# VHH binders against Daf-12-interacting protein 1 (din-1): the designs that were tried, part 4

Target 1, 171 residues: Daf-12-interacting protein 1 (din-1), of Caenorhabditis elegans (g5egk6r2213to2383)
Amino acid sequence: QRWFYKHFPMVWTGRLALKSTEAMINLHLINGSETFLNDVLGRQVTEENPRRDSVKILQRLRLDNGQVEHIYRILTNPEYACCLALSSVNNIENLKENDTNLKSHFIDYLINKKIAGISSLGEVETKFKSARVHVFAPGEIVNRYLSELATSLHDYLQNTDTRYLLIVFTN

## First folded at step 19 (VHH; from d1 with L107F)

Design d3
Fold by ESMFold2, look of step 19:
Structure d3 (fold): chain B 171 residues (1-171), chain A 124 residues (1-124)
Amino acid sequence: as target 1 above (171 residues)
Amino acid sequence: EVQLVESGGGLVQAGGSLRLSCAASGFTFSSYAVGWYRQAPGKQRVVVASISSGGSTYYSDSVKGRFTISRDNAKNTVYLQMNSLKPEDTAVYYCARLITEGDYEPFEDAFDYWGQGTQVTVSS
């Protein structure tokens, strides 16, 4: 637990949305360009410096059709940013509901449908760069990525039974 | 005011073809993805096809290879060419504007405006 946050500090917090459901998440950069990620999402230095506050899943990508190698190439491109998303709330009373939403309405949903979520973030001149966002639940492609490129993190997630999404920001 | 008006529906024999048109007004058509969804009696609405502003397309598995979506930005019109029609294609077809790209299957809340629909009936 302390090991995780030491090596992968939180770089963004905000809402992930699908249909009528939201979950608050923390993003932790696993691989790729922190500069690119900051250009897309912004830093929350103060209340006066804006950042994006949400990512809305509006499209889906089928994962079971023999294009696994192409999807893996998206995950590993070093120009982009690959993040681990974990549940985030700022008080204990909301924590269980947020965890349940993340598990049921995002993780389990994506696994059961065999899809990745897709979002498009538009450019806001001088503030935010545009990006495509791929949201993956744990599964074959994500396990391959973590076992090859972040084995200590993969072991940690397996041993702690941590609920997570892998979220990749591309240009 | 955003408006989308479908036309070209009707009754057709199985194996036949129809071409649906959708005239768009009240917005910058060339800047938006647009698409078609359909609803059969007693069934849920399903996305049929969509096309991005840049021309990238998505087709549902049930129509891929038989239907072609296209757009004419000069006429503010999106088309759905439907070939090799089957009785299960019978539905009301709706033209819709998307708030996202049209290259992957959209969720239904990616549609923000839609038309009144046009009936397509395919007889055996």
Scores: ipSAE 0.632, ipTM 0.795, lowest interface PAE 0.7, mean pLDDT 87
Fold by ESMFold2, last read:
Structure d3 (fold): chain B 171 residues (1-171), chain A 124 residues (1-124)
Amino acid sequence: as target 1 above (171 residues)
Amino acid sequence: EVQLVESGGGLVQAGGSLRLSCAASGFTFSSYAVGWYRQAPGKQRVVVASISSGGSTYYSDSVKGRFTISRDNAKNTVYLQMNSLKPEDTAVYYCARLITEGDYEPFEDAFDYWGQGTQVTVSS
């Protein structure tokens, strides 16, 4: 855990929503622009400074219709922030429910439907920059991307059988 | 009050064309994505097409290449040009406002306001 935290700082805690289900998650920055991510989610991580509290999936992108090049462009966009989303067990009184929701209603759902989730975060003048958000479950394309980008992280996730989503913020 | 009023439906032979219109009022039309969904008798409603405020579009596989969505922000109007109509296109067509963009397939809870609908019937 200490190795993971030092290499991939937690940048956000909040709710991920799809339909009527929510899961509390922690985002850990894997690659991309730290400045962009902070502008999108909130500039200071203190109780006194505002930040976004949720991301709602309202659109979907099919992964089974030849979108490999489009997905890779999303993953390599120079104005992006690529994050690992993990269950936020430290702050949730309903720990089993949260973990079950993340697995069943997000990870397994996205895998079974063969889709990525899409959210759009609107600009709030002087507070938040706008962004498109892509939510990916583990799978062939994500696994290849992680193995090429961050071999040690990929090994860590495989060896610990860690439940995760890959969440990418773009302009 | 947000209002969406559809028009242009009717009876058409298979292979024919119709153009649906949706007049919007009560909101800043140019700031929102809008779209069309349809519901056949006894069936669940399905998304047909959507268009972002900036003009990016999504089409379902069943209509791609046959239908064209467009918007005129000066007239607060969204259109659906329906070509090469098939009997399975028979449905009530609804205009709707989205709370997200219109360039990917929306989930149902992305629509926050709907019109009364216009009937489209395609005869074999």
Scores: ipSAE 0.573, ipTM 0.782, lowest interface PAE 1.1, mean pLDDT 86
Fold by ESMFold2, fold request of step 21:
Structure d3 (fold): chain B 171 residues (1-171), chain A 124 residues (1-124)
Amino acid sequence: as target 1 above (171 residues)
Amino acid sequence: EVQLVESGGGLVQAGGSLRLSCAASGFTFSSYAVGWYRQAPGKQRVVVASISSGGSTYYSDSVKGRFTISRDNAKNTVYLQMNSLKPEDTAVYYCARLITEGDYEPFEDAFDYWGQGTQVTVSS
């Protein structure tokens, strides 16, 4: 527990949405550029210049139709940002519902449909850089990523049976 | 007021072709992805094809290789060229505006405006 947060501190919190369901998540940067990620999500210098508060999944990418190699190359580009998403811990009154939503409506849904979720974040001049967002549940492509680039994290997640999504921001 | 007006539907024999058009108004057409979905009687709406503002496309498996989506930004119009038509293509076809790009399969809530539809009937 202490090991994870020492190596992968939270860099963003906000809402992840798919269809009519939301879940609050914390993002932890696993690989890539924190500068790029902050440019996309907002640097929050003042209250008048806040970070983005949500990511809405509106498209899907089938994981079983031969595009795995292209997706993997995008995932590993160090100029972009790859994050682990965990249930937000800051709202204890809603923790059980939030964890259930994350598991059922995001993780299990994406696994069962064999898809990744896709969002597009539009540029807002002087505030937010644009990005394409890929949302992956645990599975073959994520296991390959973690075994090659974050082996200790992979072991940690398996040993703790942690629910997570892998969320990749690209441009 | 955002408007999308479909035309070009009709009755055609199996193996034939039709070209659907969708005239757009009330928004900056060149900035949005646009697509087609269809609904057969008693069936759920399904996405047929979509095209990004920059021209990237998505096609469902059932129409890939037979249908071609295209756009003419000067005319604010999106087209669906439908070749090698089959009886199972019989449906009402709707033109719709997307709030996403058009390069991957959209979820149903990615459409924010749609037209009244045009009937396509394919006889065997």
Scores: ipSAE 0.591, ipTM 0.788, lowest interface PAE 0.9, mean pLDDT 87
Fold by OpenDDE, last read:
Structure d3 (fold): chain B 171 residues (1-171), chain A 124 residues (1-124)
Amino acid sequence: as target 1 above (171 residues)
Amino acid sequence: EVQLVESGGGLVQAGGSLRLSCAASGFTFSSYAVGWYRQAPGKQRVVVASISSGGSTYYSDSVKGRFTISRDNAKNTVYLQMNSLKPEDTAVYYCARLITEGDYEPFEDAFDYWGQGTQVTVSS
């Protein structure tokens, strides 16, 4: 676990929303540009440099056999960030509930519907850059990606019972 | 106040065509994606088509090739050209403002405002 946090530091924390449900997540950068991600989401380092509080999924991408290639095309863009989203809470008492929400209303939902979640983040007063957000549940596409581009992480996740989403930010 | 007002609905025979219009006011129309969803009696609302502020379009599978969504920002109007209409297209059609951009299928909660709707009836 120390290995994970060392290699994949948390770069953002906030709310992920889908329909009427929200889950608190931490984003860990696993590939791509940290600078880009920071420009999109912010880190709230100062009052002048705020952070986005939430990412809301508002669109669906139907997954089919062609989506794998689509994802790889996305990842070949000059500006992208691929993150692992893990459950997070401000209060440990809510951790179980948050994990359940993440599992039931995000991961399982996306899997059952055979979709990826899409969010379009707009530019905000030059404080945040715009981005397209793809939210993937574990599955064939994610496994292929991890196995090819993040093999160590893939192995790590296979040996743990971690609930996660793969979230990709692109310009 | 945000307003969306639909027009152009009516009764049409199968195979016929209708053109729906939606006049928008109370917001910067060009900065928002807009779309159409329909709801038949006893059924859930279904997104029919949407068009982003940048002009990217989405169509549901059931209307692809038959319906065309377009917008005129100068007139603050969005249109839905419906060709080759089928009885199953019978529904109340609503014009709606989207709170998201893109060309993927919007979730049901991606709309923040919508009109009163216009009835479209397709007879066999």
Scores: ipSAE 0.807, ipTM 0.898, lowest interface PAE 0.5, mean pLDDT 92
Fold by OpenDDE, look of step 20:
Structure d3 (fold): chain B 171 residues (1-171), chain A 124 residues (1-124)
Amino acid sequence: as target 1 above (171 residues)
Amino acid sequence: EVQLVESGGGLVQAGGSLRLSCAASGFTFSSYAVGWYRQAPGKQRVVVASISSGGSTYYSDSVKGRFTISRDNAKNTVYLQMNSLKPEDTAVYYCARLITEGDYEPFEDAFDYWGQGTQVTVSS
């Protein structure tokens, strides 16, 4: 696991929300622009620097055969940030609940519904840039993407039981 | 106070057309996405169409090619042109404000305000 954190450091921590459920996640940048991601979410390097604390999924995209190429193009956009989202809890008391929420209400939900989650982040106080957010569960499209653009990570994820989401920021 | 007032509903024969209007007030209309959802008796509400502040549109599969959503920001009004109406289109239609932008299907909690609704009845 040390290998993963060395190659893909955490760039953001916050809440992911869907309907009435929330999960704490860490974002690890795997491809794209770190600058763009920082402009959208913030890093809170200092106490004076704000950051977004949550992303809420409010729309869905059906993952049918007709959408595969379109979705793949989104994942390979030249101006984007692609992150791996992992479970993160700063409170041990909520660890089990957070893991359960991430798996059952996000990963399994998206897979079972055959959808991607969509969010639209607006510009806030000219401090944060706007962005569209795509949230993908593991599947054919994500595997294809990782195998082509993040081969080492793809191999790592296939050889571990890591629970993850792929989150793409665009615009 | 945010207000949404629907009009234009009524009784129409199958194959006919209706145009719904929604007058908005109490907020900066041009800055928000708006949409229509419908609810039939004994059924859950379903999103019909939405239009972003930038003019991007979403349509449910059941109404694609038949319905058109549009907006007039100068009049603070959103419209739903409904053509080739079917009996299964019978429902109360609600105008709603969205808290998100985009052209994908909104979840139910993506709406924060909605009107009283207007009845649309399509006879066989």
Scores: ipSAE 0.788, ipTM 0.884, lowest interface PAE 0.5, mean pLDDT 91
Fold by ESMFold2, fold request of step 21:
Structure d3 (fold): chain B 171 residues (1-171), chain A 124 residues (1-124)
Amino acid sequence: as target 1 above (171 residues)
Amino acid sequence: EVQLVESGGGLVQAGGSLRLSCAASGFTFSSYAVGWYRQAPGKQRVVVASISSGGSTYYSDSVKGRFTISRDNAKNTVYLQMNSLKPEDTAVYYCARLITEGDYEPFEDAFDYWGQGTQVTVSS
């Protein structure tokens, strides 16, 4: 939709991985620092201007025991970056498999386990700054975030029944 | 070559204490998170505790408050102090290196090297 891409242009594309499964995603910056995000992920896709090509979930955070409440303030810090992750439209040959992987192995998995995924991106000297990455499927914490900070986007996602993850980059 | 060597296991009475040590070599120990897993006979290997390079920790619910993980970067060693031991703690305990941080529960593929393990047996 033209409204979505006007307000939230794609800022990164790459692989999201969990266990033995990958899905190609596009990230759209929703809130926070574009400078921080660019320092972590890179700006352009060329040999001379590198970007990270993947984010692998290696840890988990339980959502049903109150732990996420303590991190919520950090997740909303405007010095960091919060992104919406959508299936990559640039990968047309594998689009159906990619959509299935994103839904079943990331979104449904995280919902069913009642967890957020966590990745730690290490610093690469002169290329990328380090970051902690939190990956949320739709649910209570994401609804709270969107209802407080991005109400129009929240309405858009509900009205279009869009599959998404919320991915937050912090330090 | 990465090596992790556990020691300190043994037989102990319920309510007792043991301290496990893990000597690390072949890598820059201070740059990695490390942790302890255990495996009881016929069961899956489960995480017990982990510690980040910066000292942040994770404990499973079954050991929180009873076990303490710590590290000494000068000695390339990670420790697990196990207090108030229960028969349910009987298992082989493995020291392992993480490729991520140690402050949240890791998935299984977050560990890339394991020791041979040390047996802990807790008698009633």
Scores: ipSAE 0.593, ipTM 0.796, lowest interface PAE 1.0, mean pLDDT 87

Design d3
Fold by OpenDDE, look of step 19:
Structure d3 (fold): chain B 171 residues (1-171), chain A 124 residues (1-124)
Amino acid sequence: as target 1 above (171 residues)
Amino acid sequence: EVQLVESGGGLVQAGGSLRLSCAASGFTFSSYAVGWYRQAPGKQRVVVASISSGGSTYYSDSVKGRFTISRDNAKNTVYLQMNSLKPEDTAVYYCARLITEGDYEPFEDAFDYWGQGTQVTVSS
């Protein structure tokens, strides 16, 4: 665990939402541009760029064989930000509930539906008007990505019971 | 106040065509994605089509090749041209404003405003 936090520091904390369910998550940057991530989510430097505290999944991407290469291109683009999402709760009393929500209403849901979660994050009049978030549950595509481009992390996740999502920010 | 008002529904025979219109007011129409969803009696709401503020479109598999969504920003209107209608297309059609952009399938809660709906009935 110490290894993980040392190599993959937390870059964001907030709420992930899908339909009527929410979970608190920490984002850890795996690959890509931290600057881009901060631009999209906000830096909280000024009132004009407040830090986003929630991401709501509002669209779905059907995962089929035809989408694999497209998704892989998204995951491997260095201009984007690829993050690992882990359960995080400030209140330890709610940790179990949060973990359950993350598993049942996000991970299992996405897997069962064979979809990725999508949402637009950009503002119409900004340079990030096309910014999007892609939320992937563990699966073939994610496993391939991790095994190829984040081997140490892949090994770590394979040897632990860590519940996670792969979240990619694009523009 | 945000308002969406549908029109153009009616009774049509299988294989026929209808064109639905939705007049929007109370917001900057050109800055929002809009779409259509439908609900048949006893069934869940299903997104039919959506069009982003930039003109990107989404269609459900059931209507691809038959339905066309378009928008006229000058008139604050979104249209749904429905061709080759089938009995299974029978439903109340709702115009709705989206809070997300893109060409992927929106969830139901991606809509924040919608109209009263217009009935479309396709007879066999």
Scores: ipSAE 0.787, ipTM 0.885, lowest interface PAE 0.5, mean pLDDT 91
Fold by ESMFold2, fold request of step 21:
Structure d3 (fold): chain B 171 residues (1-171), chain A 124 residues (1-124)
Amino acid sequence: as target 1 above (171 residues)
Amino acid sequence: EVQLVESGGGLVQAGGSLRLSCAASGFTFSSYAVGWYRQAPGKQRVVVASISSGGSTYYSDSVKGRFTISRDNAKNTVYLQMNSLKPEDTAVYYCARLITEGDYEPFEDAFDYWGQGTQVTVSS
């Protein structure tokens, strides 16, 4: 019923990790291939339909003007999967801790360091395809992307002051 | 048991060159990213360069254009060719194995094994 969830339903939930901190997130696909995303992460936690439970940031990419067009091409490639990541409320007991971790240890950290987070997800034969993962906080490149290619979503996020990351799965 | 053994350190004049070697054993060397980091007295350990199993590289800004990382999978060895050395390059240099690729700057927890280090001293 709500505008956001009608247009961008959740496609995956799991843990995002950086250093010693984790946050539970929900991913909402905004551009690219849901089939690719499902091949990389899975959709269900069953013996026959496994799902990865986490993404660990282990590398970083400094954001500067030399990277802008490269990053924009990554964000717009229809064979990749570009997702909005929001705090997950699936763990009621830790709602405040989770929201605080996402804000302080991921969003603010990446903004203050002026970096993107990088993860590499290895292939697991017959279960998961490999992927490279780019994690972006709000900023110049992300704002340009959203304002040009997802204008209604951009307006929604501004009007609701929603905290988010943009996460792209490539390869 | 994973072993990484550095060699090739020493004293060199500013503007000179030095080549470090790191002999690896106890794991499938060709399957892992490897790299070099350094620590000067009283300073934090910093990444110098890294190389993926497939050959992609990362260099810190302070060494880019002067240092070259390379690997020889047949000899289980990673090298760091250091040219145009400066007194600021004086440090203990450590060889390390990465649990991720070597094409971007790793976070500290991306290294799981490292060697004993080799001293490089650049005299002014």
Scores: ipSAE 0.574, ipTM 0.792, lowest interface PAE 1.0, mean pLDDT 87

